# Designs tried in a protein design chat: VH-VL binders against o29789. Part 11

Target 1, 134 residues: o29789
Amino acid sequence: MDEKTLAKMIEAVNKHMPEKTRSLAEMLKEKDPTIRAKDGNEYYIEKRELEFIAQHVDELDWPRFRIPVILEMNDIGGERVIYVRDKLHAEFIKRAFGFDRVLNGILTLYMYELPQIRRKLRTASQVIFRISLK
Below, E stands for the ipSAE of ESMFold2; O stands for the ipSAE of OpenDDE; V2 stands for 0.75 times the mean of E and O plus 0.25 times the DockQ between their complexes.

## First folded at step 5 (VH-VL)

Design G8 (framework fv_ficlatuzumab; at its last look DockQ between E and O 0.04; V2 from the best seeds 0.00; counts 0 for: pae E 11.0 > 2, off the site)
Fold by ESMFold2, look of step 11:
Structure G8 (fold): chain C 134 residues (1-134), chain A 122 residues (1-122), chain B 107 residues (1-107)
Amino acid sequence: as target 1 above (134 residues)
Amino acid sequence: QVQLVQPGAEVKKPGTSVKLSCKASGYTFTSYWMHWVRQAPGQGLEWIGEIDPSDSYTNYNQKFQGRATLTVDKSTSTAYMELSSLRSEDTAVYYCARDSYYDLWSGYFDYWGQGTLLTVSS
Amino acid sequence: DIVMTQSPDSLAMSLGERVTLNCKASQSVSSYVSWYQQKPGQSPKLLIYDASNRATGVPDRFSGSGSATDFTLTISSVQAEDVADYHCQQYDNLPLTFGQGTKLEIK
């Protein structure tokens, strides 16, 4: 993969990054919840995905659980892994999917574990890229 | 070689139901979402819904919510679409189509079945 | 629902001409547009994804461009085998939606 192709991939993925996150509690109250992305457009978040998250998050945490769930792709020593840095996101992923690998205090997923999450959270999760070319 | 095989035609009367099949081969059936799309004679394409074969999780176009039911049989690598309360306006070619992402959902389709022509008339 | 509007509805082109097909979204879909070719009596075949990437096995004469709301499919030198309906599709939001199609004829 050349650097130009990688840059285009990162740009395409990051365009869907939200301008502001929204709380799970707030979005659960809305009939047709949306997120405004950095490209200036609003994107629909499927209500059933929010309800799936809510089933695996303590109700006391709903107001501070931010949407979307962030899945940060990293290239560490030539191996591509996914970090879940937000503590509430990590706890949710652990409860909902059973992934419990923690490295350096961060819930860490292999690439082959990502599809299971994305299938359930097509609109309510976001992959972002952090690339180290070392 | 990836193949999605559908029966050629079905004829049904209004008010009945139909269950259309899509037999997949040449790939890991449970690793790709399956979509259903229809095309009325002389008209464009209309997305019906999608299913994750690994756990049968579904999403439907609201237009078909309550009438369409998507299922899979993992043991035979076959996807099914059932449409109830048929009307003449349901006359169309119905396609199954595979989502392009092996690991991730994408929403565009790299392989299509040949389609089943459903005719609804008395 | 995001409405995808294609233009023209149909056109006839001479062999070797450059053709441009347009697709306009009712709201921004970023670059999440695909294009399909559907020959008479056949199912659709993927040509372009993410607005500008050619699918495997698609000839270099097909190219896509655009972002946000305005997208184009270009055939640089039309050939006889290109007689088909062409559909654009957005996959930025559910429901997934297609344009109504453009019919391309030769001669």
Scores: ipSAE 0.007, ipTM 0.561, lowest interface PAE 11.0, mean pLDDT 85
Fold by ESMFold2-Fast, scan of step 5:
Structure G8 (fold): chain C 134 residues (1-134), chain A 122 residues (1-122), chain B 107 residues (1-107)
Amino acid sequence: as target 1 above (134 residues)
Amino acid sequence: QVQLVQPGAEVKKPGTSVKLSCKASGYTFTSYWMHWVRQAPGQGLEWIGEIDPSDSYTNYNQKFQGRATLTVDKSTSTAYMELSSLRSEDTAVYYCARDSYYDLWSGYFDYWGQGTLLTVSS
Amino acid sequence: DIVMTQSPDSLAMSLGERVTLNCKASQSVSSYVSWYQQKPGQSPKLLIYDASNRATGVPDRFSGSGSATDFTLTISSVQAEDVADYHCQQYDNLPLTFGQGTKLEIK
């Protein structure tokens, strides 16, 4: 994946990180569910994507399925080092790096793909994700 | 071949501290989290904590918070667990164990050290 | 903390018999459960992860199943080399917790 696409993906993820969470059950009852992003704006989530999440996660897992927080990105010794909040978010970023995705594709990947891999991961306070630049 | 090498035994007096070692070989030390688990005589396995060797980030079981300290030495690919204020109830076999995922923390262990028997007696 | 409870505490089987070991979590752990075999005088060895996946090199007679709170380890035809303690573990949430173990003996 090229550097321009990666930068846009990271920008999109940071912009659309939800400020607060609601339970999945509560969101499914809303006519036009939204997430509040870091920029203070509300963005609509398609109901079909919430239904994908509901099919793939139990109620206790919903707080884990947030758009990842990228705390910092540095290039150190030929590696790109990305600091993220937890291991589930690191796995999302790893998969996202492998995809040339537009903003809607990033949200679709988050809503659909993450529940399929959660069995292998649990959340932690911080993780470093390393990508070789070669 | 992945190996985690631990000393066979340590004997300490109550009230002292011990620092147990775990020397890793056969893989990239900084790519896998290292866990510490103990087993007291006649009891099951008990998780003490975990450390990421790449940045020394740690998580502890609250039962051991403030008494256990996990560290690593990257230059020797060695993990350490220091346990302070030792009591007779700390007599146990102490294992280091490698997390199963490369560069990802999962919480189940694919390789275990042979264990160090710590005996705390007066 | 999530409490893992194994049953039975100990079990004696004849060679070739099917054995079933149970592990119950105090709350849902989805499928984030592993099983370890610990032979006398040895460290634990990974048998099963993600409730049902066999670790590399583990014989086909070992299988795992279950989800949410109820998990089972099955040995389809027990052999003399299977004498060991068996431990289940959850890794859904910190702290990581293990069951108390089940001791398997041969008659």
Scores: ipSAE 0.000, ipTM 0.537, lowest interface PAE 13.0, mean pLDDT 73
Fold by OpenDDE, look of step 11:
Structure G8 (fold): chain C 134 residues (1-134), chain A 122 residues (1-122), chain B 107 residues (1-107)
Amino acid sequence: as target 1 above (134 residues)
Amino acid sequence: QVQLVQPGAEVKKPGTSVKLSCKASGYTFTSYWMHWVRQAPGQGLEWIGEIDPSDSYTNYNQKFQGRATLTVDKSTSTAYMELSSLRSEDTAVYYCARDSYYDLWSGYFDYWGQGTLLTVSS
Amino acid sequence: DIVMTQSPDSLAMSLGERVTLNCKASQSVSSYVSWYQQKPGQSPKLLIYDASNRATGVPDRFSGSGSATDFTLTISSVQAEDVADYHCQQYDNLPLTFGQGTKLEIK
């Protein structure tokens, strides 16, 4: 198994996110948008957060923009960083927050930068942990 | 506006190879993964593999590993699937299908080609 | 590989009836299940993704539900144009796999 295949498998593991994802376009049409967790519970997403996202995302991409915004925690050499792997999420983060650090093609945030995003995307973002196969 | 155009039919003999094409239009070709799925007569759908047109990274169903080869031509926005050592059991309609999202949640298909009927017979 | 098993294999319903199609995964696939409609002689069409989200343009009479291993596609009031094969698919892990399909006919 080559490295890329392994990476893809790891990505598949990341699909085991506790919450279902929905499109920005669909959620913007709802008065009280929610995301469903694996346990079947519905959690509200703040409409104002979705509107904030929409202001920084091309309308043509609203159907493709997945909620929640995924902030992937990674441990690199003993240091924790946040990866924004989704291209639309990355572009949004760049435009909305001004973060543009790209490492190996992936938008990368430092831990001290994370609160700026989480404050504005309290419900519309999720922090996940990447499984490291060392 | 998104379209995936495939040839109508191919006829091949056992032991030969076939290369099926899928012409994409109406969207940025390199921004979406392309999948190949086949359907034998009266049967369900079977996933063959996927390709990232941006860098030609591929994943295959192990059932087809070593026999199926996915490629793309970015200049013409065309995806290809080559299947070698053809058998009668390979007779099926072969679809190209666009992945809905280029993100961590990819894996389902929002647009399909009309399919190419491949008939393998002596 | 994750096996998706649909039930029933086929069914005939009267117009206006409620239709329930089932899909069972051999292991948990979370909510990463899609449903496709395939009318005779046509390519599959996406109906549902992420178990319960309707794709763009899909009529309200179609709905999806379920999680982990058990999934359901429901047509609240079946119409003549709903005659088709219906396929479930998981995309929780590679290889992507489909159910064997359910054929829906009208009496």
Scores: ipSAE 0.008, ipTM 0.632, lowest interface PAE 9.7, mean pLDDT 90
ESMFold2 (binder alone), look of step 11: mean pLDDT 95; pTM 0.964

Design G9 (framework fv_ficlatuzumab)
Fold by ESMFold2-Fast, scan of step 5:
Structure G9 (fold): chain C 134 residues (1-134), chain A 124 residues (1-124), chain B 107 residues (1-107)
Amino acid sequence: as target 1 above (134 residues)
Amino acid sequence: QVQLVQPGAEVKKPGTSVKLSCKASGYTFTSYYMHWVRQAPGQGLEWIGIIDPSGGYTNYNQKFQGRATLTVDKSTSTAYMELSSLRSEDTAVYYCARDEDYYDLWSGYYFDYWGQGTLLTVSS
Amino acid sequence: DIVMTQSPDSLAMSLGERVTLNCKASQSVSSYVSWYQQKPGQSPKLLIYDASNRATGVPDRFSGSGSATDFTLTISSVQAEDVADYHCQQYDNLPLTFGQGTKLEIK
């Protein structure tokens, strides 16, 4: 990521992020989902991280247009594999909800509050999340 | 230095389609989203859709989904909007407009530069 | 869709007067509102973004304020060149929507 892009993303986070979301994002700063795919679009989320965020998702008030578009969701092995796009990059806005509100809130936090994932969603076609089901 | 050049006018018959162009210059074409907005004579502005010139991905106002198609030609730095099944109520000035915050997801979707507009008249 | 309503529809001001234009959203749009100036026969031009930030090259007599549902564009001392339609826009939710416009004239 170039320095100008990073500076713009930091400005966006500080300027527009809701206070509660900013607090949660700060707590996740060092968690950084593990990148598994060689092209850098596949992320692993640990069960404990998901459970922590789930406790706060009901209290978050997100603009609708920041909600991810779920293209596909499959369980394989001990992981839930979710293919997502930012709504801006998706052809089918109404196909956005393929999971419950809690999981949607968690994915929204990862997609819009972590700078590396936000950048990939803006510039790439899709991102893949692998969530532990243990 | 940033310029978005559009043809001045087009006249089409009802039931036909039109493909309007927007030629960009003065910046890196693939680094900024492009929007399309129309304005019927004497009326307000209406958003049609957005395209990512790098990835080719689009998002449409549902009112235009199925009739509008946004595309780009990277080699000529030109954006296109194709509108099918034209009716008289499609008579309007059609603008292309550049999204300022391509790399800033929290504030984007407002427009720092606009084309001069193409007046589309749909009449028999 | 979020409906943006501007008021007044039209107003006439004397040179040097302070003018205030209003824009109301049908539901909260946080601070994600921009304002555009459109002179007769011309394309819109960005004046204000994020409710209160002045765009590059815009004279300091233009200012914006507001949050949630109520937004205001202020021209501290109106000039002859300010004759135009003014449009507000929300970008908190898709589809992007605009107000109907306010026409500013000099009397």
Scores: ipSAE 0.000, ipTM 0.560, lowest interface PAE 12.5, mean pLDDT 76

Design V1 (framework fv_refanezumab; at its last look DockQ between E and O 0.05; V2 from the best seeds 0.00; counts 0 for: pae E 8.7 > 2, off the site)
Fold by ESMFold2, look of step 6:
Structure V1 (fold): chain C 134 residues (1-134), chain A 121 residues (1-121), chain B 112 residues (1-112)
Amino acid sequence: as target 1 above (134 residues)
Amino acid sequence: QVQLVQSGSELKKPGASVKVSCKASGYTFTSYYMNWVRQAPGQGLEWMGWINTYTGEPTYADDFTGRFVFSLDTSVSTAYLQISSLKAEDTAVYYCAREDFDWLYDAFDIWGQGTLVTVSS
Amino acid sequence: DIVMTQSPDSLAVSLGERATINCKSSQSVLYSFDNKNYLAWYQQKPGQPPKLLIYWASTRESGVPDRFSGSGSGTDFTLTISSLQAEDVAVYYCQQYYDYPTFGQGTKLEIK
C-alpha cells in the first residue's frame, strides 16, 4: 500500500471520530441518541447498548463516562493490538468482558477479542482509531 | 502454510457420541475464533457457533445448545466438536472455519476439509 | 437473527456468458462506523469445502479471478461472474457477518 493511499484510509477512519464526546447519563435520557462525527453526519446509538454499558458502570460515574468508548489501534513489534486508555472505559471493558491484560499501564486487547465487544456495541457507542503506520 | 485439518469420517448408530477434531497449523491458534458449520447432505450451510480459542468460551447458535459441545486443546492447536445422543438428522458434513479478524467480525477465510458423520441404524 | 435469501435457487449459463446471483438480507448489514457492508460470498465446488470469494460486499479475496465481482449495499447484494468458465460450476452462498453469521440457502450454478 503506498503512503498516499494509506493516508487517505487513515483520514477516512478518523473522520468518523466524534466531533465531541457525550455523557452516558445525558444519553441514557434520550429516546433516539446519536453522536455527530467529524464528517458532519449523525450516527445513531442503539439504546440497549447504552443500557449495557450502564449495567457495568457504577451509577456515580455515569455523568463522567464519555460516549463513545474509545479503542486505539496500535502496531507493536509487528503485532496489531488495541489500547483502551480511558480509565472508565477500561474498567467497563474489564467488568463487561473480563479482559484484564495490562501492558505499559494500559488495558490492551488482542484483535481476536474485538468480536465479543462488537457483538454488544455494534453502533456508535464505541469507536476505533488508528495510530499512523511506520 | 495456514490450514485446518479435520479428523476422518465417522459411521455411528443413533444414541452414540462422536468427537470431531480440527487441527490448526501455520498461524497463532489463539488469535482467531474457531467456527463450526454444518451441511446436511444436499443442503446449505448452517452456522453452529464459535469458540474463543484464547479463553475457551463457546457460543452456540440457538438450535445447537444441548447435544453439541465445543472444546479446545491449545497445546496441539486443536478445536473439537462433540455431538452426543446422535440422531439420524445429525448426518452431515461438519466444517471448522477460521474467522479472519480485523477489529470487527470478519468472514471465514480458512476452512477445514470437512468431516462426514453418518448416523444410521 | 438476520435472514439471508438468495435468488435464484439454481441458474444455468452458457460458457463465456454473464451469471448473476442475488442476495437479500432481512435487515441492513451496513455498519455505520466504517460504512462497510458485512457481507461475504463463498463458492463451494462439489466435494470441497466453501471458499471465500468476496468480503465487505465487493472486495475480492486474494487469488480470486477478476471475473468475480460483488455489488450492492444495505439489504440487496449481487454476485456477478462476467464470463463463465467451466471451473465456476459450484453452489454459491452469501453470508452476513454483521451479527451472528447466517448464510443464504445457496444458488447452484450450472453450464447450459
Scores: ipSAE 0.008, ipTM 0.606, lowest interface PAE 8.7, mean pLDDT 85
Fold by ESMFold2-Fast, scan of step 5:
Parts: structure tokens; sequence; C-alpha cells
Structure V1 (fold): chain C 134 residues (1-134), chain A 121 residues (1-121), chain B 112 residues (1-112)
């Protein structure tokens, strides 16, 4: 996946939830960039970390790069679970430690809007998702 | 190899109960939802519901509340479908089918071979 | 409850010829945000469980021959077999997963 594709995903989220997200290019201009998480709070992203992500976005296979989330009713602080398929992807994740934190809020918002995710949340007290790095 | 193996056919009288098993192998059982699908003789496919294999929490389609119970035994990677107070209209092949927890892959990619439940007097 | 309707109920096609099966949903299964159609196709041979062929309306499952293709968007979908082979004789089902899953009634494909 390339930087253009990731930027388009962020722009799509901004179109539907303009108060919660920004384009990658706009975030890179900020001194102290932030991302709005599912709990409604804004979290700072280290600029060096965001720059690293921008430099390596084309090494990520979107939409195959998927974020695991454990969601529970009345618990906004869901737990992150990582499932890694192969060594190459594992090494990339180790070197890009924190990469998934930057995008977790964006992908969580994306996932909550998906019909298949919403239907599972309709009756379940909790839902589990996982990263699959294929 | 990834596979789902179901228990053998059952012949039951009306009013009896039946418990169908679906044993998973070749993958991490608790990383996939398990769905149940029914097919009456000569008819199409009908989705019954799913069970979250990590939490054990079931969800039933509207037509399958009451007499139908989904359960798990994660220690042996097995899902169960129990039908109580069997009726003649319950005669069908019952399939289990897995669905990835990954939000990008919701199709039923692996199916059990099916269990024929026949209810006759 | 999304109702899936297939046409025709049965179809006879000669070996090597193109087979076309249609599926219509009672409401759109296209989600505008991700621009994906939540539609799958399954093949079921007598005495066997269904086998996934296509998901996201047009993405072939791993191992499925390239003669199978899916197309369409919104409420109208098509499964095409470009050159029918003997092993393709089966009942084909469409399925939506936009909401709680529902299947079409099935289309029986036979050799002419």
Amino acid sequence: as target 1 above (134 residues)
Amino acid sequence: QVQLVQSGSELKKPGASVKVSCKASGYTFTSYYMNWVRQAPGQGLEWMGWINTYTGEPTYADDFTGRFVFSLDTSVSTAYLQISSLKAEDTAVYYCAREDFDWLYDAFDIWGQGTLVTVSS
Amino acid sequence: DIVMTQSPDSLAVSLGERATINCKSSQSVLYSFDNKNYLAWYQQKPGQPPKLLIYWASTRESGVPDRFSGSGSGTDFTLTISSLQAEDVAVYYCQQYYDYPTFGQGTKLEIK
C-alpha cells in the first residue's frame, strides 16, 4: 500500500467525522500532532514516530494491515491484541513500535462504521478483533 | 490442515433433544466466530446464528431463539448446537462454518461436512 | 431482514459455454464509506457442504478457478462461469453479510 492510499483513507474518515481526524499531510505539519481515540480524548503522537510512519506507509499492505481491538460494553479503554503471521512483518512491527497506536483511533472509528462490525455489537456484550499480518 | 469435523447423523423422535458437535483443527479456535447454518431436505441455506469463540457469547437469528443453544468447549476446540423439544420441521442438515474475527473477512471460508438430524415418529 | 432473490431457479448450459446467474437484494448491500459490496457466492454439490467462491462481490477465494467471476453493485449481482466444466454442476447461492446473513434460494446449474 502507498502513502496516497493511506491519505485517502484518512480523508474518507475526515469526510464522515471531520471533528475527529485529519489528513496525514496536515498532521505532519503540526508541532505536536494528535489523534482522537475512541474514548473521545486526544493523544499526542511523537513527531518522529509519525514521520517514520509516513516514510514507510508504502511497505504496509492496506487493507491487509488490520488492527485488533477488544471492545467491551461500558469500557472505552479496549485492549490491543497482536497476531503476527510471519517473521518479516514481525520485524517491521518491532522496528515501527507504536505505529499501530497512531492509526488505532482512525481504524477503530472506521471499524465501528462498518455494517458487519455494527451488527456484532448490536447484541454482544463484547467483541474481539485481531491483527492478521498476512 | 484447517478443517471442521461434525458428529454423525441422528435419528430422533419428536420431543427428544439432540446435541451436534463441530470440532476444529489446524487453526486457533478462539480467533474465529463459529456460525450455524441449517438446510432442510431439498431446500436452501438458512443462517441460525453465531457464537463468539473467545467469549462464549451466542447470537441467534430471530427464528432460532428458545429451543436452540450454542455452546463451546475451548479445551477441545469444539462448538456445540443443542436442539430441545425436537419437532418434525427440525429435520435438516446442520452445518458449522467459521468466520474470521478480522473485520475485513466476514465470509464463511471453512465449513463442516454437515450433520443430518432426522425427526420422525 | 434483507431478502435475496436469485434468477433463474435452474439453468442448463452446454460444456464450454458461458453460464450467468443473477442475484438481487431487497436493499443495497453497498456500504458507501468503504465502497464495498457485502455479497458472497457459494457452490454446493450434492452431499457436500457449501464452498466459498467469491466475497466482496468480485474477489475470488484462494484456489477458485479464474473462470468464476462476480460482478455488480448495490442490489444487482451476477456470478459468471466463462467456460462451463463438468465439475461445475452444482447449486449456487448468493449471500449478503451487510446485516445478519441471508441467502438466496439457490440456482441449480445443469449440463445441457
Scores: ipSAE 0.015, ipTM 0.581, lowest interface PAE 6.9, mean pLDDT 73
Fold by OpenDDE, look of step 6:
Structure V1 (fold): chain C 134 residues (1-134), chain A 121 residues (1-121), chain B 112 residues (1-112)
Amino acid sequence: as target 1 above (134 residues)
Amino acid sequence: QVQLVQSGSELKKPGASVKVSCKASGYTFTSYYMNWVRQAPGQGLEWMGWINTYTGEPTYADDFTGRFVFSLDTSVSTAYLQISSLKAEDTAVYYCAREDFDWLYDAFDIWGQGTLVTVSS
Amino acid sequence: DIVMTQSPDSLAVSLGERATINCKSSQSVLYSFDNKNYLAWYQQKPGQPPKLLIYWASTRESGVPDRFSGSGSGTDFTLTISSLQAEDVAVYYCQQYYDYPTFGQGTKLEIK
């Protein structure tokens, strides 16, 4: 499989990603908050998940906290890990779940830690695969 | 043509109410936030808040809670700003401006022409 | 709220000369995920609504002349007019939309 094909596959997998993020503050004020995905579909975000996030994020940061929480899957030395690149997301995850492993300046999760987050943030988080077109 | 057309100038007495309209055309009304921006005479721009045109949920800036109400009539692609208990300090030009739901293009790319609201005794 | 501070408050520039307006945010408006600066520049002429010039700190809005450019990242941004034209006389505002939108106080640009 060539790199181009792989990239296309990854893009296909990432189609569920939001085309653009929304702020936690905005979504908390909505009864039925949604995110528009790249596939053109609109997905509802569970209000209880947003409220959960809000409990662990300073109110002053709500306008800056982007939804969904991005969990970036990466392969490092043959081991799959999750990067949390967004600083607010990282801080949230530290507070909410107690994960504080930082590799190369990035909050890093192991695959076995991912389910804990995904169970709490089924709709408000997304796992993505980074596409490197180098 | 994409445009926002606002209602005409208003002259009100203190304590009265005013309702400014912002009619959208040329695009899908329910696909953008509608922001409201106040500009007092000779002053800068102040973000008042926005309303989600899809959900109808408003968000108000801290300085614009209470007397300010955002509303919609999606059937006519119109957003409204209502100000109650008007004060002299409310004298300003009020703008509506659209913002993409997606943060990728959430700059205010289309503006209404503005509505002057004058509050005087 | 993120506070936006422009400098100078006013400036006069000769026709054909470079005009530079600075904008500082009280905190970074660079989003770490997409590596974009949520910063816009607007032009407002008397009696008119603001007009979007630049978004994402450096992307020109459609129809905006090439003489307008935006630069900067994080907390420091600059709007540059490479060669001032008569029609460029206006008040310019920077705006962040990283969180709830806030505007700079504005910079009045006049011809010297």
Scores: ipSAE 0.018, ipTM 0.653, lowest interface PAE 6.6, mean pLDDT 89
ESMFold2 (binder alone), look of step 6: mean pLDDT 93; pTM 0.948

Design V10 (framework fv_refanezumab)
Fold by ESMFold2-Fast, scan of step 5:
Structure V10 (fold): chain C 134 residues (1-134), chain A 121 residues (1-121), chain B 112 residues (1-112)
Amino acid sequence: as target 1 above (134 residues)
Amino acid sequence: QVQLVQSGSELKKPGASVKVSCKASGYTFTSYFMNWVRQAPGQGLEWMGWINTYTGEPTYADDFTGRFVFSLDTSVSTAYLQISSLKAEDTAVYYCAREDFDWLYDAFDIWGQGTLVTVSS
Amino acid sequence: DIVMTQSPDSLAVSLGERATINCKSSQSVLYSYDNKNYLAWYQQKPGQPPKLLIYWASTRESGVPDRFSGSGSGTDFTLTISSLQAEDVAVYYCQQYYDTPTFGQGTKLEIK
């Protein structure tokens, strides 16, 4: 995707982001950052994952960029599936990471939460987010 | 049957480089990750990082970036640890240890015998 | 980083007696999804590499004598040797693999 289109999407995401979010900058300062799922449980998000996001979305007004505080989760094939409710946010992440295809306006971010899988995907170059049709 | 055999002890001067080998046998090399662990004299175990034997991608712990390089030669089922610009504080026994891709056995189940690297003037 | 702390640093136990070694993690290593503790115990005899004894906090590795047992959950873990044998003299390490691997400082077990 070209730079001008990406900038436009970044602006749209920033403008319409849900109020219940956490700053990426704030999360990067935490020793063991977590996200709160719909079930009320806190789940670890690896700091390398946040650093990877920051590295690839630094064109965003990132000190003000926010990650949803409450996400819905589901179990698929031994992995945790995190639902990003904001379609524009999910579409931005999909395009920023070069992921292919979403249909019918429903997006699901897949985050590997199994500790062994998280550990085995431990590089900034490893993509832990998967965007798929729900 | 299943074993990891490391190269022999090394005595080096500060500023030199060393390359330690870890040869696997008795299993499919590319079906297990390889970890490196250091133990300084009289000290405990310190994880240095790991290398994905299938992709060749290394990952280093924060204290082991820069001078340390993990590499492979899959044709001979061997992993390597190279240390450049050796310092006295690099004196330690260096271990390789395998880790299963299978989630059933994620701990380090097989270890090499260790390679003593001594750095002295 | 998850910090692993063992206690005691060393202990002496008579042959045939029970030995207990403790390990504490700075944060939970229990994964709620699979209800497993990502905690291992290793034995290192003088001049030898570490040997895996226990993984998932309480599962004994194949070939390890049944006098070795692991227990605990979350942040507090224990390795127990029910009846000490001469060959058990070693340094014992706990290790978490919940996140980036870290080891405890080790507990030296000696015969009294």
Scores: ipSAE 0.005, ipTM 0.520, lowest interface PAE 11.4, mean pLDDT 71

Design V11 (framework fv_refanezumab)
Fold by ESMFold2-Fast, scan of step 5:
Structure V11 (fold): chain C 134 residues (1-134), chain A 121 residues (1-121), chain B 112 residues (1-112)
Amino acid sequence: as target 1 above (134 residues)
Amino acid sequence: QVQLVQSGSELKKPGASVKVSCKASGYTFTRYYMNWVRQAPGQGLEWMGWINTYTGEPTYADDFTGRFVFSLDTSVSTAYLQISSLKAEDTAVYYCAREDFEWLYDAFDIWGQGTLVTVSS
Amino acid sequence: DIVMTQSPDSLAVSLGERATINCKSSQSVLYSLDNKNYLAWYQQKPGQPPKLLIYWASTRESGVPDRFSGSGSGTDFTLTISSLQAEDVAVYYCQQYYDYPTFGQGTKLEIK
């Protein structure tokens, strides 16, 4: 991505994102951003997905929405479950990432908004969320 | 029937080690966290830590680092607490208690019957 | 750590009368985003493990008699037994799970 285009995206993120989610601006500056999961593996976050989110910051209620974190999740009982808090988040995730990507992700809203969830995400390798795609 | 069944009481000398077991039945073991709670004679409840039953990753409270080890054998739905270099102050009833993995803010709904560990000469 | 303090340390109540046990946390256990108090109450009878009575400050666990109720918000919580029965003799513990779990020191309830 062009430096000028990247600068505009970072400006949009900083303008619309709550202070708690400013890590997106820093991730956009990295060439190959990754997150280390509790299973010890590093999971690549596709930069194009971060860029897509930044391009659509005005479509979300940013104080309530957090940056999706895409990690491979361990299956429990043969299924993956991601629970989405409201219809706007479900609609955005369905349009932006599609079902398969959400199944491999954890919403940062849960990581930063609920102290217990954030704490357990630091100590557990998986958090289960129920998903509604409508 | 959902239950947690712990191993029997232990009488140990100072400096020995002990391994307490907690066998789960009636539910999917890897869908619930396992907590360990200690109760010294005549005293209240102390949370020791928890273990993620799916991954085996333990978390210890600050007072329970070093001599205490949480582990699992998922093939038999059993959690373990090992205490090394036993001291008199380790004399207590040790409980395991499950917590819902999916609903992270749920309380401890099912408890083991407890294992009395007595450390004396 | 969040410190949980119960009062009284012990109380004696006559059969059929109301018993109240108080619990205070050193900081709020109410999370404003979900408006839930991360507080539970347990009953422990001699020689038995603790039994969950109430979670999220006021929600009764399945199978717990309706004479047990929890109330309060933030830092001050109460467990009430509206009409004490003989089988209610036990030590009662409050517990916060807003942070890493901590328990109150316990309140011993006896029949008088």
Scores: ipSAE 0.000, ipTM 0.533, lowest interface PAE 14.3, mean pLDDT 72

